# Ledger of designs, part 27: VHH binders against Acidic fibroblast growth factor intracellular-binding protein (FIBP)

Target 1, 363 residues: Acidic fibroblast growth factor intracellular-binding protein (FIBP), of Homo sapiens (Human) (o43427)
Amino acid sequence: TSELDIFVGNTTLIDEDVYRLWLDGYSVTDAVALRVRSGILEQTGATAAVLQSDTMDHYRTFHMLERLLHAPPKLLHQLIFQIPPSRQALLIERYYAFDEAFVREVLGKKLSKGTKKDLDDISTKTGITLKSCRRQFDNFKRVFKVVEEMRGSLVDNIQQHFLLSDRLARDYAAIVFFANNRFETGKKKLQYLSFGDFAFCAELMIQNWTLGAVGEAPTDPDSQMDDMDMDLDKEFLQDLKELKVLVADKDLLDLHKSLVCTALRGKLGVFSEMEANFKNLSRGLVNVAAKLTHNKDVRDLFVDLVEKFVEPCRSDHWPLSDVRFFLNQYSASVHSLDGFRHQALWDRYMGTLRGCLLRLYHD
Short names: E, the ipSAE of ESMFold2; O, the ipSAE of OpenDDE; V2, 0.75 times the mean of E and O plus 0.25 times the DockQ between their complexes.

## First folded at step 17 (VHH; framework vhh_7b18_3)

Design n2 (from m2 with F105S S106F; at its last look DockQ between E and O 0.08; V2 from the best seeds 0.00; counts 0 for: pae E 16.9 > 2, grease 27.3 > 24.2, placed apart)
Fold by OpenDDE, look of step 17:
Structure n2 (fold): chain B 363 residues (1-363), chain A 123 residues (1-123)
Amino acid sequence: as target 1 above (363 residues)
Amino acid sequence: QVQLVETGGGLVQPGGSLRLSCAASGFTFDDYWMGWARQVPGKGLEWVSYISSKGYTEYQDSVKGRFTISRDNAKSTVYLQMNSLKPEDTAVYYCARDSLETYDSFGWSFDYWGQGTQVTVSS
């Protein structure tokens, strides 16, 4: 009798509504109550007892499936549960889905610190059940632990090992990236930002500022830091100190200002403000680079960007379009500066920074 | 009362084989995942293998290809066939029941263990 014969079972029916209730952390009793309130008895003609039994059966099934959901490829290869591929995908996708409110509370924090107390506080603050918070947190942690040991594309690794959609994989990549680099996201000045904003920035940083972004083998044998998309390129970060010349050299600064102002004259609604604040804005942007050279200060990147650039522009009521024009010209004009030798470095830095700043500004 | 009783442990030479058995009582055996864990004196509990109610199996990497977990629901018994035993496999082996209610915990959650059976692999 083939191993296949032993596992001939009934198709496992997955009720999506019950699954949602389960994922949201409701007890069987509460789930039944919610279903009753939804009018399911009237719709189906079922008794309360039948509904309870049905809900309980689903919960049992989900509990058993949960072990497989921790390693989604196992769900596909297992023979115990007869689940269609589309339903498998749904189970996985929903299981690893998260609440935005939750992720904002934990984004950038060390994933090892998920104490009961911490989760309780988050649960209370967000209204998300503790069980759901725990599930989501554990998912973040699980994904982090798996991919931290892997080389290559973070998104690809997540997608391959957890069978998540591209979107969800990218989200998890951002979460992992933030956790790994410990970016501060919880400060009051950053509360206006959504997870999507951070995720956008993460994507740019992962693509441009990590070791994986630089196709070239690290020249330093000792820096065999595994080309992990999770880690910022240390050499790149250290090299950012070279950008200081743009603000430290008065001639370069003045020339840069002149080029930008010449290019933007008549194009910006806030030209006068820009001209008046050019030096400050430039110093802010270059100083952010300088600060990134210090590992301890990397965590403050977003706060610094907001304080040194976003807030000043907002205070002067810059429209987003003007911010865009400015950043474009600001970045591009450096190429016309004689004596500046770090054009590639600048492009790598400002290419990412520009995108991040525009996203953070989101007028 | 939930009861798990391990048997089959003993002294074996390297490369030898043992078969552990765990007799379960006091609960509906068919509804629960079962597992084996081992503990070396002075060290923490190490999970070895798990089996679902319907026969899905998991193994620790260190025992993959050598150990086989199985169950007989009619007898309410879980088995661990251990082949190609190594000195490193020397430990007290415990049978455990997985709790279906601890879905909010990270990883495997077991609520009952047996008393354990000593496995010693020595030349």
Scores: ipSAE 0.023, ipTM 0.388, lowest interface PAE 5.0, mean pLDDT 88
Fold by ESMFold2, look of step 17:
Structure n2 (fold): chain B 363 residues (1-363), chain A 123 residues (1-123)
Amino acid sequence: as target 1 above (363 residues)
Amino acid sequence: QVQLVETGGGLVQPGGSLRLSCAASGFTFDDYWMGWARQVPGKGLEWVSYISSKGYTEYQDSVKGRFTISRDNAKSTVYLQMNSLKPEDTAVYYCARDSLETYDSFGWSFDYWGQGTQVTVSS
């Protein structure tokens, strides 16, 4: 009969659709109903009883595999299940996959029992089953706990310990980075932003604003021994208050405005709006930097960027190309300010901020 | 410190009913998901049901429609109403508190257990 044939082979049979149903938290009964609605009985000639038995057997197999999925290198080294390497990779990648709606609800929150208690509310709000919400949350926490004290590249550490694709490892790096630093993402002004928008900004901050950014030095392996990509560089953040001179010293502010306006005349459709608002835009961007010296205020970074830059530019109807021209010239012109002593600090700050602002603008 | 005490087990005929109670103390009961698991003699431990801090319930397929989990936060008590009992329901039933600090997201992530109460379904 067809049940015997399913289990007689020398490899473990893995049905991707049944795996998805299991990961999504459907009961065996509901999974069978969904499989019947898909037309599988007509396609295979199987009875409903055979389908139910097959679904149950897959669920039992997935249950037995799950502990190995929590430590993916163990899946590669075990001898109990005969699973081809391509199927091993699929099982791992899909187990750690997440829903956009779910991650957006938890992004930046503490990966602890406080957030776990609220998963039934998130399940109701998103329509994602509670079992899937718990799996996704526990995956975020599992990855975070493994990498939170590790030195070196966050992405590489995640890839090595969980055997995830480069893309998924980068997404997890963003998730754990946000959780570690507790960035606010849920305010009304931020509702237009996707996880992808925040993940893009996280990648830039991981590369440029963390203790791991010192490890970006190319050829000295000893200089990299103490870097940690999870933590914002506190000395960098403390130094950002020195950038206030750009808006507190009237001569520097006036010269910076003059250099930017001279360079952008004839190139910017919103030139008169930019010229009229230059000092307010510059004060906004510099005051965001000064605010980052207080660890509790790091959480407000994205709200501040939206309020101080994105909203004013949208109010004046800047096209994205004009935002790009302005940010490039605003950043570059500081190098021509005689008497300004913080060029490296400025480049580190604005290098990341420019990319984030362009991503957050979306127009 | 953390204590879970089950009551209500016993001998019952097939088709009968029992109500299990679990009195909890030593922690903020309202914050925790609670559940029931059972140990069938000679077999592994299996989850039966759980209830979230906010009342969301889930059941193993073999007990759906026959068992009902509930909680009374004012009494720090969780209940399992077992109807239409079958001989295969014979087990030691444990009240358990769900771990909020687990790496596993499945309903078996219990960190504290009661001593258990025997349920026997036979003639």
Scores: ipSAE 0.000, ipTM 0.289, lowest interface PAE 16.9, mean pLDDT 83
ESMFold2 (binder alone), look of step 17: mean pLDDT 82; pTM 0.830

Design n3 (at its last look DockQ between E and O 0.01; V2 from the best seeds 0.00; counts 0 for: pae E 22.3 > 2, placed apart)
Fold by OpenDDE, look of step 17:
Structure n3 (fold): chain B 363 residues (1-363), chain A 124 residues (1-124)
Amino acid sequence: as target 1 above (363 residues)
Amino acid sequence: QVQLVETGGGLVQPGGSLRLSCAASGFTFDDYWMGWARQVPGKGLEWVSYISSKGYTEYQDSVKGRFTISRDNAKSTVYLQMNSLKPEDTAVYYCARDSLETYDSFSGWSFDYWGQGTQVTVSS
């Protein structure tokens, strides 16, 4: 195999600043201008011509590297560019990094189609260059396509195949998870939430509500085991209808209320409000579960949580501590209900929901 | 004018070998990535292999271990050595130039010029 052992004797120099400019989507001309404005000529004593040449050379290098960055493991084993491992990691990490403003605009949307118009609008809205928007979108899409066919941990698969940091891999896992399940995140009521908030919720959901969360092989032969961490457990979601008894059975509801109120009396600053609104809050939380039984309604999860729980508590000026106490006791008290037979289901549901709600409450 | 001319195609028995050549002209060959794609009539274009300006190579899984792409910058020529040919390899093979433009593509590459193609037929 006459593979010419191309010994590139020269270390590829990577200027991080120029790389940033390139990632941000600036042309060579604009990049040069920005560098000039930064005072680089005065600092280095270089001429404008040298700066232009230097910038151009870097851009050429980055263009060539970009193909490798689409499959980061290839960057590690390639022999053309002599890049130290630390610089390789930097190149990959920065290339796949994204703007929070951008991800908030696309979170939960389909990644299969990114219209030019949509990206233009986002670019205009956020001030991020179109090229940068496109890069980021394509990165999301690329990662999605690769991991959708993989079994196992979503985060691990992302980290292994794209060589991203744990943090960035988790972020991408959230993005993929939201895209796959089509969660609505763009509603006005959700605008106060950051990507981090959603990512936090995604992590909990992935851990507790997906097929991968269940140690046992799905009983449904049609359940594609391949998407264990991307897909919500359909059986789990369907079983959530059983939780309706907590609000439909008057005796259970009253008993549950009694237990919660007894436990929280003297502990909550907003006890009276809680007591008065217990039925409504419980109905809200249980109804969210009921809606999750319908595939078309899953997308409304976050909106429903905000409307049915977060907003009412905020309206009554609940401190976060009281919300926490309430949710803890609300969840725990169900275990004392003799007539309730779905304790495991409840724990799986409320264990995740509690965490999400606390994060969404944001105080 | 950019020109890519493929040669080396033909009829070969299963297990046989062919070597395709692509002569490039009209541009600075050393600066560009080159590749091979194939198309079966009625099917879409399938990428086979590509090589960077300095010799980095990639292959489609179906041809890994059997095909080898190489280039001679002095001759402005890219080659595809095809060994252990199978009937499934029967297609028109095209040489293509990859543009070095900052292209944000899901595919990771952008080819801007193609040759006319050369027919490869693997049949007993």
Scores: ipSAE 0.016, ipTM 0.314, lowest interface PAE 7.1, mean pLDDT 88
Fold by ESMFold2, look of step 17:
Structure n3 (fold): chain B 363 residues (1-363), chain A 124 residues (1-124)
Amino acid sequence: as target 1 above (363 residues)
Amino acid sequence: QVQLVETGGGLVQPGGSLRLSCAASGFTFDDYWMGWARQVPGKGLEWVSYISSKGYTEYQDSVKGRFTISRDNAKSTVYLQMNSLKPEDTAVYYCARDSLETYDSFSGWSFDYWGQGTQVTVSS
């Protein structure tokens, strides 16, 4: 008999609070204790024996359902007679939900046995049960394995195959994008950042820096390129070395500074600090681009952005509004540089980088 | 090539103790999480306990406080110390290796290799 061999027409026991306790990895005994503490015996008139039996029955039902939750379309097909469709959607969505503390510990790491074998350390560090850590990790890996070979929109593929809400599918897209590209997220300098900050940046990078960003049209000579949203566009990354001229050519650097300073004089509260540090800030941002040319160096992207831009600006007490004014003008002024021939490359780079920097700048 | 061999089963009176051993071969034992499951007469297969490569342990409710899983990496052996045994513990006990690469779990775990089992009988 299979793990979900139940008779058609049997009542399925679904208590959403008990489902959460099961997902969190509590034993039946611990779940009963938590339910008693909540006052449920007083509120319902139930005995402790009845509560324990009810909790056990729920856990047995959830255990039987778990394999179907790994393939959500099969859950909808096989159980339509026993669980209402709205309840099925709830079960799926909550099964794939994750803890902020957990995702922050694994974000950007390879979804492999090397990471999975260390989940006991993460469980100890975060206080999340090992069962829940393994479920969340397995969910990330399951989604990654399904979509890693698929063409097209990462978000749409996740929604189609796992029946997740748009919000959760976008979160999973960020998680698998980070895992595929191995971005460093765990260094001390990055600890002020939430998963939401990284997910926002991932969305911009997926949209603008992947092979899917360049698209494919019937008359496009790039028809042989992959359109996968998960893979960074290697040609784009290799071309980023051409931006180095903006800081290596003294005349271009001086002119760029002049254009930005002229446009922002009288408009920036930190103008004096910006003027004094312009060349260092520009070298930082352009050198990040040059570093990305080598494929392995994408891993340090967020460390580099924080070190080369966020920390210097925070040290000089830039308000967010001044960061925004500077980045807008810094980006736009390159269009006025005669002799600079990489405008489309610049726009693609800075269009994403500007959004990321604004999100990473919490002050 | 992967081989798991259980020993230490037998007949025991209620309240007694047994220690099961599982000798592992054919893989890098230190890298893998190991577990015990049991086939109880009249019930299906159920997991009993897990131990991680670093010694983190987990137990099902019915055995918590009575059973202790441990491992000896130098001997490539996992143990299950069973104290305060009850007639309900009567089962065939299987040693199993947890897969680190699968994402289809049985009650949070996924075993990819099993031993042949050892009988534990608790009766007067």
Scores: ipSAE 0.221, ipTM 0.700, lowest interface PAE 5.8, mean pLDDT 85
ESMFold2 (binder alone), look of step 17: mean pLDDT 81; pTM 0.815
ESMFold2, look of step 19: ipSAE 0.000; ipTM 0.152
ESMFold2 (binder alone), look of step 19: mean pLDDT 81; pTM 0.815
OpenDDE, look of step 19: ipSAE 0.000; ipTM 0.187

Design n4 (from m2 with Y103W F105Y; at its last look DockQ between E and O 0.01; V2 from the best seeds 0.00; counts 0 for: pae E 24.9 > 2, grease 24.8 > 24.2, placed apart)
Fold by OpenDDE, look of step 17:
Structure n4 (fold): chain B 363 residues (1-363), chain A 123 residues (1-123)
Amino acid sequence: as target 1 above (363 residues)
Amino acid sequence: QVQLVETGGGLVQPGGSLRLSCAASGFTFDDYWMGWARQVPGKGLEWVSYISSKGYTEYQDSVKGRFTISRDNAKSTVYLQMNSLKPEDTAVYYCARDSLETWDYSGWSFDYWGQGTQVTVSS
């Protein structure tokens, strides 16, 4: 502490408003103008010249800090700037914060393909400055690059290496996960979904469908050892083909239907519709599993879920409560099927799928 | 006219200390970032340290923990305290001003330099 006092100049005072302007990508000139419009001169009695100087000074400081913000632990250990821990946290958190409108435009896309043109288009569409878009995109890339080489929990790795809040780390985990698996999120049918919806689904998938979720060494010698929490469990995905029997075997399908209908009779407002569409709904859900067995089709997961389940239920005006009851019983009833041998696989699949579907099904 | 005048250089033994001063005139000192650079004969100019108008500082990695930059706005003077000097620190040290008008978010930009002061670290 004494050594730091000797070599560190004045305490770095961070003006949060100026920091926000900087993060939003405003030039010094524009930032000054915005501050003037806010009435800062009248409030402080400062001259325009002082305001300009002050703003410029902050911008330079932030520019210097930016290098440290690319590796947040360095900000904590550096001896150049005397910044209180609370302010350090603020700097980091806000620097890595992102606009929802922006992330929706890039979610699921390859992060290496962020061209100037693409960012320009996004900037125009969202009204977010190009500089801010660039910063956010670079942050996504940076986090991705760092954690892609790490084993273990994505969220933990992100928190440890970037010192983000739990919430923000989870968000980044979702972004990384989507980018890695190239999930399509930009189709028209998915426009009603928020980033939060996708992030929720990502969390479930990360917890249940990745190699890290099972905690077991790959049994297949041919399995890529590079599978991490950001990678879907390839063996699991391949095994999903076994679920086809639930719809391919007429006896199992009929029995499953009977069990579900018996259980839900008198409980659903849309019981008749459910009964009439059971086979179609079941086929849809099982076919989603079948598609996941193909790497090229994994990207269509959310589109398929919406088309094969969400839209049909919406068309029949299912209340969310009925969807919940159905999915619960649909999943649970499989355990009563004597001829079905893949109950653990089913539970792993439907446990996640149910959660995702409920999130995707907006009232 | 902008003028920067360095003083305090000299010969010192390894492990010794020097304090450089730069007297600035011809501009509003309080509004400008100031810095130090050094040049070894036959090599390019390298930045050493700089300080903002409000006293925020940065250092080259090679001098971190050994050098301290400071300023006195009342005297329009920038200082460089150099401790634990090494032979590798031998160079002409220049005081420099950053231009507020030319800064384009690319980093530090010096626009004026002093004549320099020789620092020699030798046994």
Scores: ipSAE 0.009, ipTM 0.307, lowest interface PAE 8.8, mean pLDDT 88
Fold by ESMFold2, look of step 17:
Structure n4 (fold): chain B 363 residues (1-363), chain A 123 residues (1-123)
Amino acid sequence: as target 1 above (363 residues)
Amino acid sequence: QVQLVETGGGLVQPGGSLRLSCAASGFTFDDYWMGWARQVPGKGLEWVSYISSKGYTEYQDSVKGRFTISRDNAKSTVYLQMNSLKPEDTAVYYCARDSLETWDYSGWSFDYWGQGTQVTVSS
């Protein structure tokens, strides 16, 4: 009971503004200069010397806290820093937060290694301090390393081991999923896309295209290919070759086109453009499946989606509503193809692809 | 946040008519396809009709020619005009929004539903 009295009278004082400056990688001297420019001396009546001492004291505290921030449950259970629960959550969440410009430069890249040169180049390009770039990259690596050996929900595992909000845990799940599968995100054709666009697609793929989606557990304890919920379902990807019949069997291709055109005639503003390009669009979407059949070739997924579907539809000036209408009928009409035997596979593939394509179709 | 509120249900004699309304809020109504489904006693949940963002409509075979779906984007409202009602049309009718993020094997993927409104057709 005497420890309870000590904690209520001896809490660690943490300034959120100084924490932000420390996270952003400013030296004590630069942080003091920024605080002076904010007007804090006028607002508080403090001297510059007091401000410098206060900033330095906070920085020392943050350096000592940082080890606990690398393993957030330890912060929750430790007794050395007497920090209220609401401030613990804030410290953790902000430590793991990231800049859009930074994550866009590293998304899909290998997280196991990095060099001073690589991060320095990103720092120069983005204007984010090198220290902040290192913190963000190290956070991505740390989360990846912890969850790569875990079974079960990727989001839940991240939340449990790092005590992040649901939103931030979902973002980290997308980041580590992209890093594990090495998706290309940096090509010129993809520069219009935000991290949010890729994260949306990642959530769909994690839900529908991974080993976690089918609920299977690895049977070989030494296997690394099938142990992680971050891995795309190899059997699903290999089965995607069966979708080629939709464009290789002339009768199925013609019937599919006929069903879609009948359903959309008089309803689609770009109907004549769609009718003229149907076979090319369908071959494009089915060829994406064919590339995914070779698991190591998954890296070009987003490039291929943009080249084979988004760009053609933009060239013909499809409004988003027509893209939505087309994808719905294109997907649904396959259920009316009597000679097609792979409905569950199609639904799994196109369910995710439709969502991704609609998200990618924007300016 | 997303809300769908149905009105217009009730008791009607065979051959009668009802007009169902669904007021939508919490999303950009103009961008979404909307639909109606019904829970028929003894048959479970089945789709009835849908309307695209551009006004394309489709109907279950059993209601085609008798029911008309429409939308008013200015009022964020979808309607179901039900004519020549039969006892078989007795059900709880639900308004629903088509999802961009999920999709079932039937090709329909409703993500938000209203509370439902009872339609009873009896002599």
Scores: ipSAE 0.000, ipTM 0.095, lowest interface PAE 24.9, mean pLDDT 82
ESMFold2 (binder alone), look of step 17: mean pLDDT 82; pTM 0.825

